# Designs tried in a protein design chat: VHH binders against NADH-ubiquinone oxidoreductase 40 kDa subunit, mitochondrial (nuo40). Part 3

Target 1, 349 residues: NADH-ubiquinone oxidoreductase 40 kDa subunit, mitochondrial (nuo40), of Neurospora crassa (p25284)
Amino acid sequence: ISDVTITRTGKPIIRNQGGRSSLGGHTATVFGATGQLGRYIVNRLARQGCTVVIPFRDEYNKRHLKVTGDLGKVVMIEFDLRNTQSIEESVRHSDVVYNLIGRDYPTKNFSFEDVHIEGAERIAEAVAKYDVDRFIHVSSYNADPNSECEFFATKARGEQVVRSIFPETTIVRPAPMFGFEDRLLHKLASVKNILTSNGMQEKYNPVHVIDVGQALEQMLWDDNTASETFELYGPKTYTTAEISEMVDREIYKRRRHVNVPKKILKPIAGVLNKALWWPIMSADEIEREFHDQVIDPEAKTFKDLGIEPADIANFTYHYLQSYRSNAYYDLPPATEKERREDREYIHML

## First folded at step 1 (VHH)

Design g4 (framework vhh_gocatamig_d2)
Fold by ESMFold2-Fast, scan of step 1:
Structure g4 (fold): chain B 349 residues (1-349), chain A 120 residues (1-120)
Amino acid sequence: as target 1 above (349 residues)
Amino acid sequence: EVQLVESGGGLVQPGGSLTLSCAASGFTVSSNYLAWYRQAPGKKRELVAGIYSGGSTVYMDSVKGRFTISRDNAKNSVYLQMNSLRAEDTAVYYCAKDLEWLYEGSYDYWGQGTLVTVSS
């Protein structure tokens, strides 16, 4: 059974039996394509026949994308978030634009404001100028313009700015994501001593990066998602402590947990962030430990998309098996589906 | 010399209107983000409204539809038009070039602040 959706610009999208979409003739621009979520959506769109435009800052990232996967449908364009003309060139022929650009910590070249607010504004202005059919902007859970956390505050202000410029913007607020090379399971598994400020008591519903990628692809052809705000979160609430215990169980190790008051830890993180090329932790990341996930009851969810999100507890074995001691290496392998999904992700590096 | 100077604060009855002005010197308002923040007694400083270099605006939910931020590039000034004022709008209002400092000095410049009191 085939279903036909006509886009705002008059292009048909044919959805084939099995839920796959034919995006032949469609052009999608993905800002932030080299990040965890970006790699998944680029692969998904390319496999369905879409021409994917990848704006890139660094020749190193461009080189990686050219070496892996089926890149015959990928167009790479140099851009700078501070150069309006380069942003415009990246979107002018696109039917859909995804903005996945974000920062977990500020740098000398890019503050949270520069990326989440001014960068988003410039992208939205280009989208509006060239009358792009769909604009999907990825924000964050706990987006609140008055948040004590700079990350959450700037993400929320970015939402307001893009929607004022392009009212039909679809806003997506993912919960903390888990998946291949994530910043959750990998971070917890890779250290012998866990340093925290809030005793790992923060609560949230972790979401599978593959489920978020599926939702983003659906938003391209599902017009009911236009002008909507989606909060994408997993089916169960966990504390970081509970997830850490799952990690310890899966890797057959018991690690030391050390809690340091934030009055001491934040200044230390600030000094380390200034001294190192890459931060081990940031002051804002420490502040985020004191904020539980708050669900917006007015926002749409995976239920509105017909997607059943995965529970992180069902994937700890798959993503953590490489961290097991030599005594446990010969345990059964991960499922074929999970292995295939990980290989497809890697091919977009 | 970079400076932000607020004016227009005062005492207003509930339901009244007030316009705050922020005069900038040493930089161009049309090329920078500028925002109004407020701090009520016993509360944290919060964003009220902002205007980005491209002209886009952002507002706190409780003031949407009541407050309007604007700028005059020729006068190098930013304004906050406040309508239907409520007792909870009572605060010291600050004009700022960047966001409030939350981590590693996220803001460049702040004004002195101007007191707005909404009472009978």
Scores: ipSAE 0.000, ipTM 0.192, lowest interface PAE 18.5, mean pLDDT 75

Design g5 (framework vhh_gocatamig_d2)
Fold by ESMFold2-Fast, scan of step 1:
Structure g5 (fold): chain B 349 residues (1-349), chain A 123 residues (1-123)
Amino acid sequence: as target 1 above (349 residues)
Amino acid sequence: EVQLVESGGGLVQPGGSLTLSCAASGFTVSSNYLAWYRQAPGKKRELVAGIYSGGSTVYMDSVKGRFTISRDNAKNSVYLQMNSLRAEDTAVYYCATVEYTEYGDYTVEYDYWGQGTLVTVSS
């Protein structure tokens, strides 16, 4: 048997018993598909028959993607976050828009405000202009307009701007995510010396990127998620120190831990980010080490979606197995097997 | 570069059997997801059966127990064994695979399709 949801624009979404969705005939635009979360939602939507539009900046890539057949249609559209027309072309034909755009650190061309506030505003305006049925905006845990961390503060202000333009926006605040090539387990496993300012004492509930992807897909067809704010976090609180210990045990290594006060480390990080095109650590990232995850009691959670999130402790072997053979520097390449394991999460419902 | 070539289609009587073959080039079937889709005139393309890199399979409810998907790694081929064929199984059958491509920080999933092979179940 199947459940049928009729969207605001009259398109049916068929959900079979067991949680499978059919998104045939639907077009989804995913801004920020390059992030850790982006690949999971793009693959999930494409696998369910959705046409996925990926706006991208083509700076060094001279490849052209050919869209073939009906399954897994992916359309690449060049865009500029500061060019309203390019954003509008990316959303014009869409039934749903996902905004995953964000930055962990500012650059000369894009500040946190440029991306999280101004960029979100332009996307929301385009969504409203073309009367898109669903708009899902991804913010962050600890989003607070008065936060000492610019990342958290600008994410929160972006939420306010988006809601003022498109009141039905679904806002999602994911906790630090773990998964294939994440910025948590991979970051901890890839270095011989761990450099911190807060002794790895920050507390949070890490969340599986697959669970967040599942929630985002459900938000497309579940109208009860419209106008709601969700905080998506894992079932157990950990410190970075506890996670680092899990990593050490899993990869059969013990790394040096060096703790440097933020008054000394932040200036050094600022200089390194200006000198390198691949920043190792930013000043704002160091400041975030001093902020534990704070839960908003007004926000909805995985419980409201019927999803039971995974515990990171059950996945360290799966994601860290490849790091066991290296002693100095270990950044394993993505494999077809690992990418397909993530894709197969659709069958875990 | 990646190419899929289907064969084995044709006219068959209700209750009959056919085996569709998909020969792959430009990639290794043992390490990739492959699937069979079908499209009847005036209908949308639908998944019939799929086989994952790990060997697990998935089937459309209406063909479960009648169709079997398999692969032969030595021949770099995927097969769809169709038994107890019905008139509603009449369609063009397509072999498809999914590839993940990285463009800088982007990870893009896209499909490769064969040209299709016609299966007609009729008198």
Scores: ipSAE 0.000, ipTM 0.132, lowest interface PAE 14.2, mean pLDDT 74

Design g6 (framework vhh_gocatamig_d2)
Fold by ESMFold2-Fast, scan of step 1:
Structure g6 (fold): chain B 349 residues (1-349), chain A 123 residues (1-123)
Amino acid sequence: as target 1 above (349 residues)
Amino acid sequence: EVQLVESGGGLVQPGGSLTLSCAASGFTFSDYALAWYRQAPGKKRELVAGISSGGDTVYMDSVKGRFTISRDNAKNSVYLQMNSLRAEDTAVYYCAREGLSYDFDYTGEFDYWGQGTLVTVSS
C-alpha cells in the first residue's frame, strides 16, 4: 500500500507500507556527511531516490564514504567552511539542507566557536539567501549557552544563531549515540584500562544512530517538524559504568578502571595534547563527564515522530562480537534469557 | 592504545626510490582507512595518498603515477612505494588512521597520526 505526501514546495513523496518511501525529484544537501550520523542519513536518502549533495573538504575523506541506492544521484562539491561562496554553491539547488558539522575537540585550525557558531551561521545564511524549503540543524544533548562545557555551550549558541537567521529551522539534539564505529561502545571495547575523572557515574539515555537517521529523514517531508526543537534519546537511562559492564559481559573481558580527579587530569591532558603529535584526550571531554543528560520537557521527542527508539542493551552483541577473542567469538549473545536457560539446564543436569 | 609507527625514510638522490611502511596496533586494522601525509619546511601538511578499508586509493596530482599506496591487513601495515623522487618530495611523511565516526567532525584531520619519518631527496 502506497501513501502520497505532498511537501510544502509541492513535491510528492510516495511512501509504501513497511516504511519505504520515494524521494524522487528531491535534492538534499548534507554537511558533515562523513561523520557517523552523516553516513547513515546520506545512504538513507540516496536509497529512497533523493539526489544527495555532499560538500566535502578533503578528497581522501570523500573516498571512504559508501553510498547505496541510485548511482549517479550523488553530487560531491568541494567546500570550505570559511568560504561563503562554496557553502552557497552547495545549497543553491536544494530542497532540504542538513547541518551535521561539529567538533568533539578543538584543534589549532578549528575551535568549537569556528565550527559550531561561525560555520553554522554561514550555512544558515546561505539557506536563507536561497530560500531553501527545509533546514535541519543538529545540535547536542545538554545544549546550554551557559554550560561549563565549551562543546555544549557553543552548540547552544549555534542553535540561537541559526534560529535568528532561519526561524523555521528544525533543531535536533541527539543523546550520546551508539552504532557502527561509535565513540561509546567501540571506544569502551578498544581500551585495556578505562581512565575517568567522575567514576563512570554520568547518566544519559544512549540513542541508536539508525533511529536518529530515521527521524532526520522524516523531518524532510513532515512539515509539522518545522520550527520545532527535538531531543532524541533512547528509552532507558544508563551510567557509563552500566554500559561498560555490558561491554565487558559481551566481549568476555574485565577491564581496569582508573579514576583521576579532574583538577589533576585536565592539566595533564592539556600538557599531553601540546607535547604529542596527536590529541589523546581533551580537557573539555573530561569536563563533560561531570554533566548528566538533562532533558528539556518543552522539546519534542521520538514520540512526536511515531518512532520507538531502540535500547542499547539489545545491540551489544551486534556491535561488539568483533572484539571477542577467538576462544569466545562464536558464543551466542550475552543475554539475560540465555543466562537463565543455561542456569536451568546446568541445575537440572 | 592506538599506535602508528612509520619507517623507511632516508636520504636518496633525485630519481631514486624509497618504500615507507606504517605498522599499526591497538585497533582492528581492516576496518579503517589509512593515509600518508607529508609536511615540507615552511609548507602546510598535505595529503599524499589514501587507501580505504576496501582497497580504493586516492593520490595527490603531483605524485600520480610515481607513488603507490597499498595495505596488508594480515600484517596490520600500510605502505607507500615512492618512485622517481624529486627534490620537492623532501618532507616529513606521516601515517594517519581515519577518525572514529565522530558525529559532526568536519576538520578533515585524522583520529591518530604517527610520529613521522623524514625523506630527503638531494644529491
Scores: ipSAE 0.000, ipTM 0.171, lowest interface PAE 14.0, mean pLDDT 75

Design g7 (framework vhh_gocatamig_d2)
Fold by ESMFold2-Fast, scan of step 1:
Structure g7 (fold): chain B 349 residues (1-349), chain A 122 residues (1-122)
Amino acid sequence: as target 1 above (349 residues)
Amino acid sequence: EVQLVESGGGLVQPGGSLTLSCAASGFTFSDYALAWYRQAPGKKRELVAGISSGGDTVYMDSVKGRFTISRDNAKNSVYLQMNSLRAEDTAVYYCAKSPEYGWDTYESLDYWGQGTLVTVSS
């Protein structure tokens, strides 16, 4: 009725009938836990009985620390990505380490190289030093060391560095993700004016953050995922224009679209980002608009994990209902219980 | 907009008790976890106690059994009952709201109150 898998460090993982797992007695460290994907995996691991270690930076602690509903299973540790000792303290007692740290834009204090390459290197070195059982490193779709986009190029170089230090690393390349307060549906719904350079023509297969979280949890106990590279993407290709049209229909609002040629917009964005430590719009984000998602045929996919990914078209109402101009007039406010159940439980049973 | 207003701080003798209050506005209070942090002179800010939307609590080891965090959703307030106070508890105490579930945004992330000073001395 229940299957038992033994990790390489000798810890048992009990899989119940129906494929559900018990992670009681396991300790997982999640770097980047305050981000979109990090929040989903932390909640999933905690609910499965895992003790979750969340390294947090001083700036996140002061302004944006998340206190979860499963407080007894969460351990918060202050760390600095440039401080090797703080990284080591975060991983030394862990059975699995997830590296979800990344940046969408560079700042004066942190370049893409600082975070995606040097930061990943330090985490991988700590994982190797303490002989952690599983290391899961989250990269990105279109990861290519020769990419014109610094984000894609540095993510790919980070993959190379972590594999050289910890060969058993599982590398995960998620497509653009959608979910609660994502940078796709939320970004499109929250702005009055849409500023683009490529007329929203870029193509990709958006993936549900919950499906990615399920895959990451499976990688903890499924030893066949060690040393593998996974590309996690949704079942259907969309352009940003098609997704924007779905958003406009759901929220019953008109968005003004302004298209500015890349040759003009990139220099302006680059100057502003360089002059300010506070991000507005990056030159690299503009360059990414000109790159369609390219699938690596050598990578594993959701099919190899037995997961059927969700289509974004089936979730637009769910994630966008609150943005409707008449939502506060037509719908009664959700009770505390209803809102908690929708947010934390329903799709992650 | 989001506001957190702490009160109840003051001078208290060692072994005494004090209750801190945090009045919240600008968000649906019952949906969010709240926490108390403290910062002593020359030290970094540290988590003292937290309470989830469902009422589950967490405490720093040095205050377990002495401090109690609670919430009153009808009054949009969170409280920290501090008993058996020690000189080492002297700090500015801050109330904080958890961020919304999902992605962090750059619109407004200042979820901290102004702080309230607690001084434990004879």
Scores: ipSAE 0.000, ipTM 0.139, lowest interface PAE 14.4, mean pLDDT 73

Design g8 (from g6, 14 letters changed; framework vhh_gocatamig_d2)
Fold by ESMFold2-Fast, scan of step 1:
Structure g8 (fold): chain B 349 residues (1-349), chain A 123 residues (1-123)
Amino acid sequence: as target 1 above (349 residues)
Amino acid sequence: EVQLVESGGGLVQPGGSLTLSCAASGFTFSDYALAWYRQAPGKKRELVAGISSGGDTVYMDSVKGRFTISRDNAKNSVYLQMNSLRAEDTAVYYCATDIYGSEFWSDYGMDVWGQGTLVTVSS
């Protein structure tokens, strides 16, 4: 059956049997489209008939986003987060704007404050100026303006600034995400030596990037999500140590684990990031190892959206087979359940 | 079952040419995008060139005009023609594709990788 929902602007959204939607006639702007979550939401919106506007900062980043099929559904606009006119150009004709821009570490040209607070402010101002129907702003789990972690603190201050400019903003706080291009499974699988400061004992409920993408799509047409804050997290609590063990089992490798106290590791990370052309570990990332995930009980969750989030334990083969050596590549999934579901994934393509 | 096998790597003099080949098996090749990545010792992996299922191509700025990516759907193969090779092109070259549904060029978006082939440009 096809279900019909009417947006605040009067546009119909048709959801077909099986949960498929038609977003024909909608224009969505996705800031941060080249990041993990951005890639999933862009693909999802475009496949369902939405015209997707992708602001990109430079030609190099644009070239890492491959679009297949109907090119007329994707519009790429060059922008600079510090240029108000380029931000306004990106949102002026949009029905919905997604702000997914963020950083895991500061750089010479962009601090956490520059991106999470000032950047978010400029985007929110443009959204308000052009009276965009829906604005979805992605924050982070543990967002707290008084956090010892600058990442969590600046994300929280960004929420406050955005909500003050556009009160109807939907704020989304995803838990650590797993999926393609994640900073969890792929990060753990891609390293030969694992460097930690807290013995990988931090606890959180990892969430599937596809489930977050589904939630973000629903927020476009579900008016009950306006002005709400969502904590999006997976069904089971894990430590990074438990996830690392699952990774080792799936890729048939044993990695070296080295634990270094944060008083020693943080200064070293700072020096190495200045000496190396790319940061492999930042001081703030080390500090985040000491903070378990804390859920805001007043926030809405996947339950309020009718979505059942996936367990990371069921996806290790799906995402990690490519990290196996040639000798082990063709072996079955490490878990029986994932082995049975592998056939379904192939047939869904 | 799903496999990518590279060939064509070797030692070549500066200014020389080399063609890398990647043979694919176990999937409907024509439906998927393929890319060439490279990784020099001590450096991160980077996208060199990509080709979509529809034939659209992308290139790293430093190889534009020197390298050409192409595909032959009848032979389930993708090629990287490298001309005017420089010392900076020395790296292990990898062929990659995305079978499980990501449509993005990032190396983490690729779920099937070849074993890699070494290209050394030196006198």
Scores: ipSAE 0.000, ipTM 0.170, lowest interface PAE 14.9, mean pLDDT 76

Design g9 (framework vhh_gocatamig_d2)
Fold by ESMFold2-Fast, scan of step 1:
Structure g9 (fold): chain B 349 residues (1-349), chain A 123 residues (1-123)
Amino acid sequence: as target 1 above (349 residues)
Amino acid sequence: EVQLVESGGGLVQPGGSLTLSCAASGFTVSSNYLAWYRQAPGKKRELVAGIYSGGSTVYMDSVKGRFTISRDNAKNSVYLQMNSLRAEDTAVYYCARHSYYGSRGYTYPFDYWGQGTLVTVSS
């Protein structure tokens, strides 16, 4: 059997028993499609029959996006975040617009303000101008206009600007995400020496990218999500230290941890990122290590969407199996007892 | 073509046992995450059990110790062994393959669901 939901524009969305839906006749624009979350949602929408418009800045970014099924459903448009006409062309025929654009660090060409505030403003203005039915803007956990972290502060100011232009905007604040090719588990697994300023003690509830993608899909057809703010976080609080230990147990290795005070590390990171064309670590990323995740109690959550988010502990094997040595490939993750025993022998020697 | 076909559903009395089978085609179960979901009338769909490509498993708290998910790589199938069934286990059970982005050129960007199989626990 199937259920039919009618969108505000009068277009039907048919959801078959089993969680499958059809978005035939819908046009969705996804800004930031080349990122982890963007690539996931683009393929979900395209597979469900949606025409997906993908604004891209560069041929290199476009190459990271792979879609299956009917290629004719994907429309790629070159755009520049500073070119209003190119943004307007990307949204003018769309029923829904997803803004996933963001930066983890500032560059000479793009500051946090340029992308999170000014860029979001231009996208929202285009959405309003062409009377797009749904606008979903992805912000960040800890979004606070008065935050000491420029990333969190500019994300929050972007929310305010977007809501002032398009009041029905759905705002989504995902916790740090994990999944295939993430910047959490894979980053930890890929390095032998971890450089931090806060001893990996920052606390957060990591969220599965698949759960966030499912929520974003639901926001297209669920009118109760309009004008709402969602905090999307996982079911359990972890420190980066605990997640690093999960990684160590899973790949049967121990990450070396070097802690450097932020008063020393931030200036060094700032200079290196200005001198290098690819950054290794930004000053603002170091500052973010000192901020635990704070949930807005007035925001909606996965519970309001009927989604039960996955625990990162249940996915470490799936995403980290390729980092295991062949000697340990078929063994379960190392237990706390086994790691304690290993530490004891190292201390003796 | 990717396809998932469930079988093994039926009527069983409280305390009984039942094994659900999910036959996969178009991909290999040993290389993918597969899961069993259920949906009771008037309720949301919920995860029952999952098995990761590496063989690790996850279970809903209410079924831990009663249900066991397994796979047979030779038969390209996933199974859900249900023991000590209760009235609240009555639902349509779905087999699903969840996809994610991978490296460039090797991506599985879709979710596939089976047709569902009804399990009724009643006298």
Scores: ipSAE 0.000, ipTM 0.128, lowest interface PAE 20.1, mean pLDDT 73

Design h1 (framework vhh_8h63_2)
Fold by ESMFold2-Fast, scan of step 1:
Structure h1 (fold): chain B 349 residues (1-349), chain A 122 residues (1-122)
Amino acid sequence: as target 1 above (349 residues)
Amino acid sequence: ELQLVESGGGLVQAGGSLTVSCAASGFTFSSYAMGWSRQAPGKERELVAGISSGGSTYYADTVKGRFTISRDNAKNTLYLQMNSLKPEDTAMYYCAADLSYEYWDSGDYDYWGQGTQVTVSG
């Protein structure tokens, strides 16, 4: 039997008893659609018959998104986060808006404040102005306006701003994500030398990007998620060191680990980022190494959505096999004993 | 260590052709978007061409129809085939890799090569 939910604007959403939804004729705007998480949610919405509006700032990002597969009914609109009219044009005909825009490091063009606070404010104002039924804003784990990490602090201030403008905003705080083209497994596998400040001892529960995407899709038709804050995290706690060791075992590579105290590394990173065209590392990324994931016990979780999140340990082969040489491609991950024996043989030489 | 090493630059007469190459190492080349930017003396750096992990391409209006970007994932190499070269194409050409996956700042690549000089006479 199909359940019918009437949105605030009077538009029906039809949900079958088995949890399937009919979104035919619904329009969703996804800001940040070309990012890791954005690509997953766009594909899920399109598969349900939704018209997906994708604001884009340049032709390169627009073309990159098109290779994610058949996007179905997709509308591309040029926008600028600093241009209120372009944001308004992107949301004016939408039934739901997803704000996935974020930044891992500041640049000359955009600071954390520009994107996480001012950008989020403009999007929320446009959502309110055009009376959009649902607004889902993606924040971050450890969002705290008093955080020593500018990233966490600005994400938290962004939450406060969007909630003040649109009280029914659903706030989502994903843990560090893993998946295809992630900034966790692929980033760790891509380097020959690992440079850290806290010996990779920060603890968190990594979450599968597909599970977060499923949660975001479900929030569209589930009115019980309105005005709620969700902490979306994986089932097991790991340190970055444990994940790096899993990566090393999976790809059969030996890498050098260099630990530099943050009082030395942060100034160097700050100078290099300002002097170079590309960021090597940011001072704020270094500071984040000293902060374990803290989950708000009052927030809702995957449990409230009926989703069982995946363990990163079950996906290392699938996401890392391309980093192996042909000789190791089909082998199981190297054991601790095997890695230790290889180190001993090299030392003997 | 991620490295991008450009080669193939040089002196060419107007109307001629040149291919520049970028050898990438230290990362899974096939998983990331790559691009070519150029900077002429007294001008801003401009993105000339980009190619996604899936092979979709972007070209600046100034080079569209004349330049072709391509990638060889088996060789971890990025190419820029430049045809019908003009004196205005004279610049240092830089290979770049996008590891950020960030929508709102697509012009700010994570890693850049040291560049290769292309000079068009005529």
Scores: ipSAE 0.000, ipTM 0.154, lowest interface PAE 14.5, mean pLDDT 74

Design h10 (framework vhh_8h63_2)
Fold by ESMFold2-Fast, scan of step 1:
Structure h10 (fold): chain B 349 residues (1-349), chain A 123 residues (1-123)
Amino acid sequence: as target 1 above (349 residues)
Amino acid sequence: ELQLVESGGGLVQAGGSLTVSCAASGRTFSDYAMGWSRQAPGKERELVAGITSGGSTYYADTVKGRFTISRDNAKNTLYLQMNSLKPEDTAMYYCAVGSLDEYYGFDTEYDYWGQGTQVTVSG
């Protein structure tokens, strides 16, 4: 039995037997497609028959998405976040727009405000101008306009700006994400010396990037998600210390932990972030180590989407195997229970 | 440790057919996604086909309708059946194995790559 839903712009969305959507005839624009989360969204949309428009800044970043084009129709458009015409060209023919653009650290050319507020504003204005059916804007956990962390504060102000321009915007606040080549497990596993200011004491509920991707895909066709704010977080609270311990056990390596007080490390990181061609750390990232995840009780969650989020503890083996030394690479594969859990998870998506 | 050995490459006339195979040794590959990529001189490496542990397949537009990927989990062997070959299909073909998460991410790098097998199409 197939259900048919008609979008605001008059396009049908057909959900086939098993509940999977057929998005043939729908066009989705994904800003930030070259990032970790963006890659999963693009693949999901393309596999369901959606035409995916990928605005890109650099040819190098465009190349890693070529395989996605082979699974569906992909249109790649060169754009500049400061060029309104290029943004408009990217959204003009779209039924849904995803804004996944963000930065972990400021640069001389792009501040947090330039990207999270001004950039989001221009995208929202283009979405409103061309009367796009759905607009999904990805913010962050701890989004608070009064936050001491510029990243969290600017993400929150971005939310306010896009809602003022496009009231039906769906706002998504993902917790720190884990997955292939993430900024959590990979970051911890790839260094021999772990440099911190708060002894890895910060608490959060890490979320699987695949779960966030599933939620974002559902938001395209589920009208009940319009005008809603979602907090997307995993089922269990961990400290970075607990996750680092799991990493050490999986990769059979010992890393040196160096803790440097914020008063000393933050000024040094600020200078290095501006002087080096890539930052090892940023002043704002150091400040974020002192902020535990706080969930907005008024926001919707995975429960409202019928999604059961995965626990990071069940995925450390699969994401960290490549970091093992040659002596440990031939260790037995994950248990049958672990593989069954992973397969059920992957096949449900 | 997983070792991948490609074979079956060679010289073939335009319009002809060829099957390349990849034998995996060491631990079993049945729980992993597998793929075939190719690289011609002066061109970037291109993923041409992928297959999940469950048998779902994906193809590059350049080969769709002409190439067929398949796997034999009992023999730990991956196959690529190439039909209606064109001179532009001339390349070194590489076998690769990835993680279970590559069901969604054929845009991600694979864990292991073989040494490759050369396919040359004349005409």
Scores: ipSAE 0.000, ipTM 0.127, lowest interface PAE 16.1, mean pLDDT 74

